# Designs tried in a protein design chat: VH-VL binders against Isthmin-1 (ism1). Part 6

Target 1, 164 residues: Isthmin-1 (ism1), of Danio rerio (Zebrafish) (Brachydanio rerio) (q5ege1r286to449)
Amino acid sequence: LFGVDTDSCERWMNCKSEFLKKYMSKVATDLPSCPCFYPTEVAYSTADVHDANTKRNFRWKDASGPKEKLEIYKPTARYCIRSMLTLESTTLAAQHCCYDDSMKLITRGKGAGTPNLISTEFSADLHYKVDILPWIICKGDWSRYNHARPPNNGQKCAENPQDE
Short names: E, the ipSAE of ESMFold2; O, the ipSAE of OpenDDE; V2, 0.75 times the mean of E and O plus 0.25 times the DockQ between their complexes.

## First folded at step 1 (VH-VL)

Design u3 (framework fv_unasnemab; at its last look DockQ between E and O 0.17; V2 from the best seeds 0.00; counts 0 for: pae E 12.0 > 2, placed apart)
Fold by ESMFold2, look of step 2:
Structure u3 (fold): chain C 164 residues (1-164), chain A 124 residues (1-124), chain B 107 residues (1-107)
Amino acid sequence: as target 1 above (164 residues)
Amino acid sequence: EVQLVESGGGLVQPGRSLRLSCTASGFTFGDYAMDWVRQAPGKGLEWVAEIRSKAYGGTTYYAESVKGRFTISRDDSKSIVYLQMNSLRTEDTALYYCTRDELWFGELYYMDVWGKGTTVTVSS
Amino acid sequence: DIQMTQSPSSVSASVGDRVTITCRASQSISSYLNWYQQKPGKAPKLLIYAASSLQSGVPSRFSGSGSGTDFTLTISSLQPEDFASYFCQQSYSTPLTFGGGTKVEME
């Protein structure tokens, strides 16, 4: 196991403020479910994907470039995508989905995507402070990070990895 | 570009009042918590008060040494934070700093921007 | 209230020395501990937040460690501009509290 300071990580990941509860509820309602397979169109541009649960189309962009530092933050992921903000968004959040070498959604474990509470489209600096810094404070303890920010599998995609 | 400028300090007798102002520029003032921190001559730092952003209810917090005597407030339309100091005592003599507090999820506080301070002297 | 005890109160050191400053909290504050540098006649400057995270623009010779009640600030190789006072500050709960400070002076 990682040498993780449970007090500081736990405090960051288990915030119980009424504001955060309301924001997380809005995030869960506002964001699309991750597609079960990497939409290869995003490698060249953005992709429009229908989200059955919200009955809306969402635009997605690739999130696999070198500035994403997947080797550090999502070490088993080959590809990732983020949803783009819409005029109907009630939060600044973005859905974040990561995929393995076979382009299948990673639904759990250290390579799974987790919702970004602040979209990089809105502010890269705020995204870093809100979404990346807590992961760093938890010293990369993905199990605790994912507990506080569960990977999305609203489409009920096949479990991946199966034994994680 | 990001700046905090304090004003309103001066010499005052014990038992009297002063109002400090801190004018902010170069950032979205309404998104941040604002604090007052004081430093007596040749001494260490003492946190005095904090006011949170409207998103966190505009909640105020005070050091025990000033509770009931000092009031922090903010005017987001003017980007100003105030400290009303009543019933001043000689131990309130200090340089008063205005600070911007980075507040993440209501839990992480660090004062990343400081003003140059305004001096309050309470002497009989 | 959480009391912060900082030691030593002063340090005499030479350029190139390794300097270690300790801060102890009266109760657990997790990693919610910040370090500030203050030069005479100037406002404090944030160096480290969350016990070990280096603020942007701060030289890498500064580092922080610790969790719970015991924390350290280390300057790996003292430079002439590092002669200053250093303060720890807990950010776990209000009232926010500072350590008494450590003055790092030229030997």
Scores: ipSAE 0.005, ipTM 0.511, lowest interface PAE 12.0, mean pLDDT 84
Fold by OpenDDE, look of step 2:
Parts: structure tokens; sequence; C-alpha cells
Structure u3 (fold): chain C 164 residues (1-164), chain A 124 residues (1-124), chain B 107 residues (1-107)
């Protein structure tokens, strides 16, 4: 399946797991789109946001705390948010969105949030293995990582940054 | 600190039974599959049994050499995995390790945490 | 059952040497191959998972390669603490099976 000379990151990127493919497909339909702007309500508690694509309301929580280590994993992001699991969720995934100093969605690049296949609400350990460890395996190569795990821009927000 | 501690090993005669325990700490035990792996004196490693997490149905798997004789089980409330060994044979003599399995969507997995092991000696 | 054939059974080497250990599966196991290190009187330690992924905390001098049936563990520059036994293990299907092991000894 994988070439002998491929590195670990390439192997991860080229994973042919049918289960994973199917799961990712479900994730794509299950998760809300990223708001174009940081919902400031999350700074105090949680924010309820209507998602036009799914026609459902989703609750978001702030994911900008020190435990998120944004300086490492999202070095250009100032704020990040994560969708919360609900009884209506068909996956264990959480949408992850990151924003710049102007609270505008980062749609690409090393600061862009990417869907978490495993919500931290379900398991922090599993989230680490599934969502963070691949980033580490790719040695922080956000380009390759994002290729396999594209940032969400379902609301068709303005590209940010523009020149990346 | 993540840790596994095996206990219950000892000297027994063939045909007898023994129950091994492995106590886990430092992690959410219920989220992980657990294995027993044994190593006969001066020999290599042999997988014995596996029990999946409840989330994965708690399914159990056994090596052919122990199937029908050994039973793996777990108590998530106590963070313990057990290996009930019945009808013991001399060839069951080994150091028995408890291991934690990292599962990736139930497919790729590896044993990233090992206990120090407990010795089982079956001899007449 | 999938048989794992590991070679060599033993190798003598000196500090600084490049050491290569091979593992062959009786059938394709894709990349479901792990490598463990075991020092005398100690439990095995995970080195490599998924054929080529380095476990956290493992020195970069360790590397794994291969897919399908043939796999290789390489120590680019052997260090004193690397003298130990090494085992490959397939996780493609149950029963899980290990290679016979390779003992890396001091020259």
Amino acid sequence: as target 1 above (164 residues)
Amino acid sequence: EVQLVESGGGLVQPGRSLRLSCTASGFTFGDYAMDWVRQAPGKGLEWVAEIRSKAYGGTTYYAESVKGRFTISRDDSKSIVYLQMNSLRTEDTALYYCTRDELWFGELYYMDVWGKGTTVTVSS
Amino acid sequence: DIQMTQSPSSVSASVGDRVTITCRASQSISSYLNWYQQKPGKAPKLLIYAASSLQSGVPSRFSGSGSGTDFTLTISSLQPEDFASYFCQQSYSTPLTFGGGTKVEME
C-alpha cells in the first residue's frame, strides 16, 4: 500500500482505510460550518449558532485556552472554537475553527482550524491520537496535514490570509 | 503517570488454575483495549489474549494455544484486567505482561504501555 | 495465522554502527507492523508503530520502513543503550504475532 521510502506523514496521508473514509464522509455532513467571525459569547460561556448548511443549531465553546497550545499547533491564530457534541450528532467529531486578531476566520494556512475527528468531550486521549498525533507525525507540516484534513469554510467566508 | 501492575503469578501444578490481575493507573482505563502477552524463559514474545474497550463492544480474542482455557475480562470501575487461566500446562510457564493498546479506529494499534510482568510457573 | 520471520536472530555491532533488522510476514500486512525494544530484565518498549512511525520519546536514530511483507528496523548509529533485543509484531489480524526477535550485542 505504501512505498518503502515514504515517510510516516505520507503514510498517514495516504491511509486507505475504508472505515476512515466513511467516517470522514459522515463528519463532513455532521459538523457545522465555521462562523466567519469569532462568536464573542464563547468567551464567557458557550454560543448557540444556527448553521445554514445543516439547518441545525450548534453550540460552540472556546478552544483558545493554554491547554490548546495554539502557539504550537495554530501559531497564527488568536482565537479558536470547537463545536459541542449533541444528541443529534451522528459522529464523535467536532468542528474546529480558528480566527485571527480581528476575529476573522482563518480559512487556510498553518493557523486554520481543522475538523477534529474525535471531540475532546468524548475522549481527550483519543482526540490526541487521532487529531494531534498526525500533526506531530507530519512534523508540523500544516500543508500536508491540511491536505488530508482540510479546513472548513462552509460559509464561504473571505479567504484569510489573502496571500497565502 | 501511566502504569500497569501485574499480580497473581506463582507456582502451580499442571491442570490447576490461576488468575492474573493487572491494575492500571494514570489513564482512562475504559477507553483502551488491553492485552496479555507472555514470554517463556529465554524465549520471545507471545500474544495471549485481548479485550477491547466497551466502546468497541468489549470483544475478546485469544491465541489458539490458550483458547478454551484462558479467559480475559475487565472491570473498568476498578481499572483492572484479568486473565483467568484454567487447565494450566507446563508450556504456559512464562512471564505474563499486561499491555495497553492504542487503537486507531479499531484497526491500527500498538502496545505502548507494558507492566513489569508476573511470573507463572507450571511444574509437577 | 500470520507468521513473522525476523532476521538476524543476533547481530554483533559496535557503537556508531548502522544496524539493520528485517521482518517478513507470511502474507501482506500492509503497514500494521510494530517494533519493540527489550532490555534484559525489562519489559518491551514500543519503538515504531505503523511500520514507520516513531513513538514519542524514541531517538531519531531509530527508523522503520517497509510495507506489505518486508519490513526493516534501522538504527543509524548504534548507541550504548541500544544493545538489547528487538521484536517485530503484526497487528493486521488476530492472532497477533511477534517475530522471533533479534539480539543486538556488543562486538
Scores: ipSAE 0.022, ipTM 0.615, lowest interface PAE 6.6, mean pLDDT 91
Fold by ESMFold2-Fast, scan of step 1:
Structure u3 (fold): chain C 164 residues (1-164), chain A 124 residues (1-124), chain B 107 residues (1-107)
Amino acid sequence: as target 1 above (164 residues)
Amino acid sequence: EVQLVESGGGLVQPGRSLRLSCTASGFTFGDYAMDWVRQAPGKGLEWVAEIRSKAYGGTTYYAESVKGRFTISRDDSKSIVYLQMNSLRTEDTALYYCTRDELWFGELYYMDVWGKGTTVTVSS
Amino acid sequence: DIQMTQSPSSVSASVGDRVTITCRASQSISSYLNWYQQKPGKAPKLLIYAASSLQSGVPSRFSGSGSGTDFTLTISSLQPEDFASYFCQQSYSTPLTFGGGTKVEME
């Protein structure tokens, strides 16, 4: 009645939609890489940061506030940022990056950011259903969730330990 | 090439039954939700029924006007979706389309492939 | 049930014109709206899904916008092959419902 629905988690993990597979492939080439260290200028919501991999400039928003509930959704993270949609965007996705106490990118484990398939700028409701609800249903199975939504490793950033 | 072919339409008397079939080819049928949509002569589109893939519970949904009279079902081994129509009424007269539902992020369904339709005429 | 109100019912236009069709939902449907084109004697064809996403193979002169209750389909420069009927459809809740249609006809 009050437990996690593991059957729903199993169904979500086994989704074979051709659209989703093609979309995730596009997301990999559309989104910026996470900076290896928290870009302090993002706090001002005015920074344009060049991404060498896509050869495009991106604006970032701070995603560390109380409404983000990092203690629940990203328990080892201290700071997070989210990329903004641009006119050159070919998907509706947003990059999500999380950082530790030393402002260093978390690349593995439950504190690591994972791409939002639907940006909150496009639809907060659809973002919740696509990105947040599956995480809630699969609560306690971070390894499984991260397999379907791989954490962001940045551009050759120093790696965290494999199991965290 | 992805294709849907409807069959089973025809002229039928009020109160009788008719079964429509839709044969799919060119894609993995069992991964998709399927719908029936009808269009009365000279009128707009009306959604009739939907059946989800087994991965999404195989659940069925119906328009209120056909609930209790029509049954949607599927045979994934044959790549066929069916519409069993019982207690037919003159207002059920329409061109019946079979559609494939693509699933956007596991959440939003949209009908990306349509058959050419099969005509059902219910008259005395 | 979610009622979809589409306007206008018909519009007369010339090649090269900008055509705007609107669709209003009786309650918020977020971005769960699709647009279809139907030519005489043919099955409908998907144009736009999720309010603003262009289906592969559909010309870029077609665009969709809106969220919540108010949605718009725009044809930026009408071509001869665009004279057809257009339908919006919500996929937010069952029963799925279509708008009444808009016929784009030659002036």
Scores: ipSAE 0.039, ipTM 0.684, lowest interface PAE 6.7, mean pLDDT 85
ESMFold2 (binder alone), look of step 2: mean pLDDT 93; pTM 0.944

Design u4 (from u1 with heavy chain Y102S D103F F104L W105E S106W G107L Y108S Y109D; framework fv_unasnemab)
Fold by ESMFold2-Fast, scan of step 1:
Structure u4 (fold): chain C 164 residues (1-164), chain A 125 residues (1-125), chain B 107 residues (1-107)
Amino acid sequence: as target 1 above (164 residues)
Amino acid sequence: EVQLVESGGGLVQPGRSLRLSCTASGFTFGDYAMDWVRQAPGKGLEWVAEIRSKAYGGTTYYAESVKGRFTISRDDSKSIVYLQMNSLRTEDTALYYCTRDSFLEWLSDYYMDVWGKGTTVTVSS
Amino acid sequence: DIQMTQSPSSVSASVGDRVTITCRASQSISSYLNWYQQKPGKAPKLLIYAASSLQSGVPSRFSGSGSGTDFTLTISSLQPEDFASYFCQQSYSTPLTFGGGTKVEME
C-alpha cells in the first residue's frame, strides 16, 4: 500500500475497537512506565527495574537495531527499548519506549513508542498482524493509528531548563 | 448527563493561596485524564495543568507559568479534581475551566470533549 | 514549546458564506490538532479532533484538514449560530498550546 487509506483505516478501527478496548485495559495495568531518559545500563543488563505503577520488576531490551526499522515505524526516534515478558505477565504485551537525539523520552506523535499488544518474544507473526499491519494501513494518518494504540505510559518527565 | 462543576474561585490578594475543585458526574471519572484551562478577561485560552489516572500513578503536567506554584490532584472515590494555587499573581486572574481529556486517557489522541462552566479567580491588591 | 499561530484574528462574514480559518504550528505535530468553538459567555465546545474527525453532534458544515504544520477549519455555509470565536489546539506534546483565536463576526 503506497498511500493513506483512510477508508481501510476506519474499517480496521471499527472492526477491532471493542476487542482492543478490553485488551488494552489489561495492557495498561500490566506494562511498566517508560523511563524519562534512555537507560543505557538497563538496555545492556539483566537487572530487574522496579516499576512503581504496577509494583513489579521488569527487564528491558534494546529495540534500536536495524531490524526495528525505526526510520519507517518511528521516524523521529533515535533509540527505542522494549520491556520483556515476565512470569507475572497477564497479557502478551510489551512496553515500547522511544527517545530523541538528546535521549529524552518522546511522549507524543509518530516517534513516540506505543505498547506492542503482542510481544515479539511471544510471536513475531501475531505481532505483525496485530501491531504492524494496522500501522501500515493507517500510516499516513498517525493520529487515527495512535487513537487505537495508547502512547507510552511514561512517568512525569521534568524539563531541562538552562542554568544561567 | 455527563457534567463537570467547578467551585472555589474568588477574590484573593497577591501572594495568597486558593484551591479550586471540580466535581464530575455521569461517567467513570477514574478512567480519564483531567485538565485545567484558564482564560483571562477578553483573552484566549491557556492550558494550565493535567493529571492522568491512577493506573499511571497520577502523573501530572504543568504550564511553565504555573510550575512550582500550582498543584493538580484528584480523588477518584469522590470524582473530584483539584487545583491548589499558591503564590498567586495578578497575571493568574482568569476564568478557570475544568475539562475531561479524551474518552480513554491512555490513548495518545487527546482532546477536551467536556468542559465545565468555569469558576472565576481574581487576584488583586 | 510548540507555538500555534491562527489567521485571521477576525473575519466579518454573512450567513451562507464559506469561512476558512488557518492554524500553523511552529513544528510538525502530525495530525494532533483540535478545533474548539466558543460563544460569548460560554465554555468552549469541541468541534474537531485529530485534525479532521468531526465530534458527535457537530453539524457537517464544519470540516478540518491538514497535517504537519498547516491546518484549516472550514465552515461551508455559515449559519447565524456560527458567529463565535474559534481556537485550534495542539495535543502533540506538553505543554498543550492554543492558537490566539479567530473571531467570526456578522458583516
Scores: ipSAE 0.000, ipTM 0.482, lowest interface PAE 14.6, mean pLDDT 80

Design u5 (from u1 with heavy chain D101E Y102D D103Y F104V S106G G107S Y109E; framework fv_unasnemab)
Fold by ESMFold2-Fast, scan of step 1:
Structure u5 (fold): chain C 164 residues (1-164), chain A 125 residues (1-125), chain B 107 residues (1-107)
Amino acid sequence: as target 1 above (164 residues)
Amino acid sequence: EVQLVESGGGLVQPGRSLRLSCTASGFTFGDYAMDWVRQAPGKGLEWVAEIRSKAYGGTTYYAESVKGRFTISRDDSKSIVYLQMNSLRTEDTALYYCTREDYVWGSYEYYMDVWGKGTTVTVSS
Amino acid sequence: DIQMTQSPSSVSASVGDRVTITCRASQSISSYLNWYQQKPGKAPKLLIYAASSLQSGVPSRFSGSGSGTDFTLTISSLQPEDFASYFCQQSYSTPLTFGGGTKVEME
C-alpha cells in the first residue's frame, strides 16, 4: 500500500487463499476459454464469439490500450482481450486473454492472462481492489501472486490447431 | 474394439428411479466427454445429458426436460458413465444410447462418433 | 434453444439417384453441424462432422456442405444400404439439438 510490504502480501495470501479458491472454482465454470488466436473481429468491432466448451456466446472487448498498462502487468503480451458479462453469468468475473506478436495465446509466464474476479464492466473500483491491488502489494512476484490466480482456465491452445 | 455397452434399463412405474450404466472399452475413457441420447418409440433423437472429461472440469449439462430429475456422472477408474433417473414420467419412455464425443482440435466442433446399442426404459403403470 | 428444422421429412428415391437433405438452424451455428444415419433397429452412425468432414470409413458418395444457418447432406448415387433415416445435429450450444429426421425410402 505504502511502500513494498512483503508482510502485507503474505497476509493476503494466507487470509484470502481459501476464499479465492472457492470463488475460482465458480469462476472456472462461468467463463469462456481463451481463443487460441486473437479474434480479429474484436479488433474492429465488439462481436459475439462462441465458446464451444461452455456452449455459450460471449462478447469480447479489446484490452490492449494504454490504460491497461501491459508493459507493467503483462510485459510479454502484445494484445489482450477481456470477456464481457453475459445474461447467464453466475459470477461477476471476466476472462482475460493475452497474445504474442503472432496473435497466438500466451498460456504461461508473465504475459499470460488470468481471470479478473470482478469485471471492469461491473465495477472498476472493485476490480482494482480485488484483482490489481494484490498484484501491486506482491510487487508483481509472479510465483507468489499465482497461488490463487492460475494463468488462463487451463486451455491447451499451445497445440497446433487443425484450423485457424 | 472401441465399444460402449449400456445396461440398467427396464420397466418401471411413474415416480420411480432407475440408474443406467455404460461401460466403455478400447479407448482412454477419461479423455472423452460422454453423452446420453434417447429415442422414444418411432420418434427422433433427443439429447439428454453430457459430462465433460475431468481435464475440462467434469462439467455436466442437461436437457430442460430432465433438469432436476436426472444426474449424469462418471467413474474413470472403471470406464463407466452413469445416468441416475429420478421421478420418472411416461414421456421418459425411450431407448437410451450412450455416446462418446470427440472434437476438431482448436475449433471444438464436437461430434458423437461412437454409440452403444442402447438400453430400453419403459415407464408405465 | 437452437431449433433444427430438417426437410424433407421423407423422400422416395431409387438406387442411383442423387438425394439431398437440408437442415436449417434457427440461428447461426457456424460449422458446428453433424449428420447421422440410422437404420431400423440400429444405433445412429456418424457420417459427417463439422458440416463437411467425412467420417473415417464412410463412403465418399456422402458429402456435407453449408455454414451459418443452412446445411445440406448429399448422397451422390444412392445405394441399397442407404435406405435409412438421417438426422442433423448442432453442437454449437447446449442443449444439443437434433433435426426431426429424414426417412429415405425406396420408390
Scores: ipSAE 0.000, ipTM 0.517, lowest interface PAE 14.0, mean pLDDT 80

Design u6 (framework fv_unasnemab)
Fold by ESMFold2-Fast, scan of step 1:
Structure u6 (fold): chain C 164 residues (1-164), chain A 125 residues (1-125), chain B 107 residues (1-107)
Amino acid sequence: as target 1 above (164 residues)
Amino acid sequence: EVQLVESGGGLVQPGRSLRLSCTASGFTFSDHYMDWVRQAPGKGLEWVAETRNKANSYTTYYAESVKGRFTISRDDSKSIVYLQMNSLRTEDTALYYCARGDYFDWLLPYYMDVWGKGTTVTVSS
Amino acid sequence: DIQMTQSPSSVSASVGDRVTITCRASQDISNYLNWYQQKPGKAPKLLIYDASNLETGVPSRFSGSGSGTDFTLTISSLQPEDFASYFCQQYDNLPYTFGGGTKVEME
């Protein structure tokens, strides 16, 4: 009635939720699906991987290096990959997929990849503000963050066991 | 006010060249993609070319019908976008519109929300 | 190239009528579609972006719907200033392509 909303995360989630759902619906048709197992072709930067859903070829880059800070942002992931922007891209987004020690796609939980709304190839600064800063504002509360930004789009891959 | 003003149109013979200009005012020109769209007399709209902003390295794109003959460019310091038209054909006869490519903010889809009134190009003998 | 087909090419209507214009894409374009209005001798004006979002300043009698390949623009109660041509435009892939247009004319 007279309460003051002092939670910055809650304010951001409520304000941006519908907008993000709409944008991610668009992104889902522009981005490739995550391979169910880490594609060995990614080790070679020249390899193109065909995506049946979009009927396009995509280049992937390894996203497992120290700069990715997987121990903080994807704590159960061993390897991650990111799709590269193409000249035909209609959004600035990049697919992000993460894999466990067995090279199997992580489909749920803290280690699952989440599409980058703004590719780091376009702007590292905008990526931080759009993809990273909201997570920081929500103080790493994955249940609240994931409500607006569900992880990955590998619908046909076997689900990982439920987190402890 | 937000405005686009095209100029440079005219009557030109086949095989000749013509350069169109579009002067922008009332907004931060350097943040936007800029497009040229043409309309032949009594016909529909045809997208011609796009120049992206500095963040996208001023990348340019063209319709197949004009590729290799037309060049889009921009001068952010003057808030002007250009369309250099070479080897003009009678099929290039049209009203040429300059349009601003925009997102409400950078998360929204691409659309052309501001258009100039156009400049007429007539290619005939 | 993605082909955009508008139907009908023209529609005759009276003030107060409900008018529906259809646009079909040759392939799935999700919701990457805009609608523009063009009056004789004037530049096109953005009406709707992203299939269903009304542009600021556009009257609420205009609405857009659809996804995938089939899209519609609806004018719920036609006004005198609405007699114009309407064009859909996809931006799913380059080159951007427009429908052939639908002329809404006085009956």
Scores: ipSAE 0.000, ipTM 0.486, lowest interface PAE 13.0, mean pLDDT 80

Design u7 (framework fv_unasnemab)
Fold by ESMFold2-Fast, scan of step 1:
Structure u7 (fold): chain C 164 residues (1-164), chain A 126 residues (1-126), chain B 107 residues (1-107)
Amino acid sequence: as target 1 above (164 residues)
Amino acid sequence: EVQLVESGGGLVQPGRSLRLSCTASGFTFSDHYMDWVRQAPGKGLEWVAETRNKANSYTTYYAESVKGRFTISRDDSKSIVYLQMNSLRTEDTALYYCARDSTIFGVVEDYYMDVWGKGTTVTVSS
Amino acid sequence: DIQMTQSPSSVSASVGDRVTITCRASQDISNYLNWYQQKPGKAPKLLIYDASNLETGVPSRFSGSGSGTDFTLTISSLQPEDFASYFCQQYDNLPYTFGGGTKVEME
């Protein structure tokens, strides 16, 4: 097993792996932008949503169920969705988007979705090690974690208020 | 360019000591577990020792054949891993390789050796 | 310690041949097995990790399969640069142990 020492969060944040840098650059161009409002098409898993930025169609799955534990990992979010891997995917990553009670995208704060470097579709185990374990090591410190994994701010959507 | 360069090998009499060094370059050395693997002339590979990274408290592990005689250590500031070999025996004669254990995206250690040095020869004879 | 038994110890083959090398663990190691290639006078090179995953830069003619105790490395169409020794290695438990090696020689 991997142990955790007293400084592991700082260690993880300061990691400058060359592979990770190259991978994260590809993730930024491979993933769809978060829709500004919760897409009703997600209720029908056969429907594709076109992403203007990548010029590709993506299928989304609901990520709001009890097993997602939004009250722990994305407090203040009411709904979340996760993008699915496509035949044209160049990475193993998945977009994660979270929405408020009005179905409007949360663009900042602890309720905002952040890209998953490893999709749960590819491997739940690797997703845990790469995406979840660093958050646990940092003890849910959103400001430290978000420094290394900025939330998708939906740069083409209206910004949420600062006091969210 | 990712590389490992071993040094410190040579001819030594039984019962004596040698210290091997392995200098890493081209990657974030402190992310990785580091291993020593040896190969006796005309024989197969034998794992000797491993040092884990800071996140795993620099824990060390040894093959039974060398336990109590060899010590692995590292200096992350210089990107060097060492193998201190005491009470050398003729059966310790081998080419000694330094190897890097891979990481999953630089954040999770894995246990396969993806980068190896060219090795340094240790000959223990009278 | 986990014993790794590799077969055959040597095989004579011609360019274009399919070559199969087998590795057997003395106990269940799941998929925690790697394959390495070593050319004369050179350091080992990682080919396959976690039983079946091809390392970046390794030609697709190499493939690995198996789980539990029985594992196979296959070279689908042997090339001149593939005449080398091959070693399996388990990392399920310490100490890490290698198979005895298989030398692939020109016929």
Scores: ipSAE 0.000, ipTM 0.502, lowest interface PAE 10.7, mean pLDDT 81

Design u8 (framework fv_unasnemab)
Fold by ESMFold2-Fast, scan of step 1:
Structure u8 (fold): chain C 164 residues (1-164), chain A 126 residues (1-126), chain B 107 residues (1-107)
Amino acid sequence: as target 1 above (164 residues)
Amino acid sequence: EVQLVESGGGLVQPGRSLRLSCTASGFTFSDHYMDWVRQAPGKGLEWVAETRNKANSYTTYYAESVKGRFTISRDDSKSIVYLQMNSLRTEDTALYYCARESYDSSGYWLDYMDVWGKGTTVTVSS
Amino acid sequence: DIQMTQSPSSVSASVGDRVTITCRASQDISNYLNWYQQKPGKAPKLLIYDASNLETGVPSRFSGSGSGTDFTLTISSLQPEDFASYFCQQYDNLPYTFGGGTKVEME
């Protein structure tokens, strides 16, 4: 009978806590840039990838499996990866990068990855509450979600055409 | 009371076909992903196929061992999931279970099988 | 496909014993692992989901731990009704795959 919960979504969109603002600033400087193409080394979970901006090495894991539910959360993506937590991390966040059928980074739209404020390595439950539940409250409206959680872009990667 | 009841098993010759059914009751069937899992006599569990719900376009997935031979489908109006098994082989001999994947109260589906039927036996023998 | 290796394949134990079962994934599956119990002639029953979360109605003597590639199911004080087979299952990637199982037998 009830169509949408727009009041809850508006409340979340307009909730600007001091903690969240400071945390988002730390996340922006702590996370690696997305590789422009899906790195095949991720399948083996053994390769460290050096990130020039942070001067640190990061491990990436594949995030394309059924648990990730790409058909719901990233419907145009074929592959996704997530950065792993390190001892040097100043946040609990993980970078999230998604790729098309040609293994090229998706830089805009509903298939583009957005940083996870709470890595699933730290807590799957807290990740759900912080990163996933707000998207559900907004009924999958990616344009509203992306105002609060802008999609990532790889360093100097070619941008996807806006209408494709 | 949440229940899954499998039927349609039996003895069949190699190369023939058989269709299994799983009737669900006691929950909103249309919201859940449904799976078939089999167990050969004295062996472990092997996942066979998955069908997703209407919100996920009824997408289907198969184990490599059955791909191209088996077809999973569902009828939400009857609360039934089917497994059509073609070109049966002796290695398809197993007890076939129907299972429901979890649905939480927020609508975020988790990929763990919380409810199972008692299974239906398929024997492929000459 | 992700391969799940369980150890041991069987263990003989007495009531009151602590039993530990391990499961190893061929690649990183984070915490996307479930544990099931199967008694003879019965369907599998979910015990633990998401590596460490106890399913409703499952006794607290069962616990799960681990992440990445190495996982453990522990029964802190074995009861008569716990003599059964136990299976791990990953759901990080399709196809879903189960471990070979561990049979907990009476000594």
Scores: ipSAE 0.000, ipTM 0.507, lowest interface PAE 14.5, mean pLDDT 80

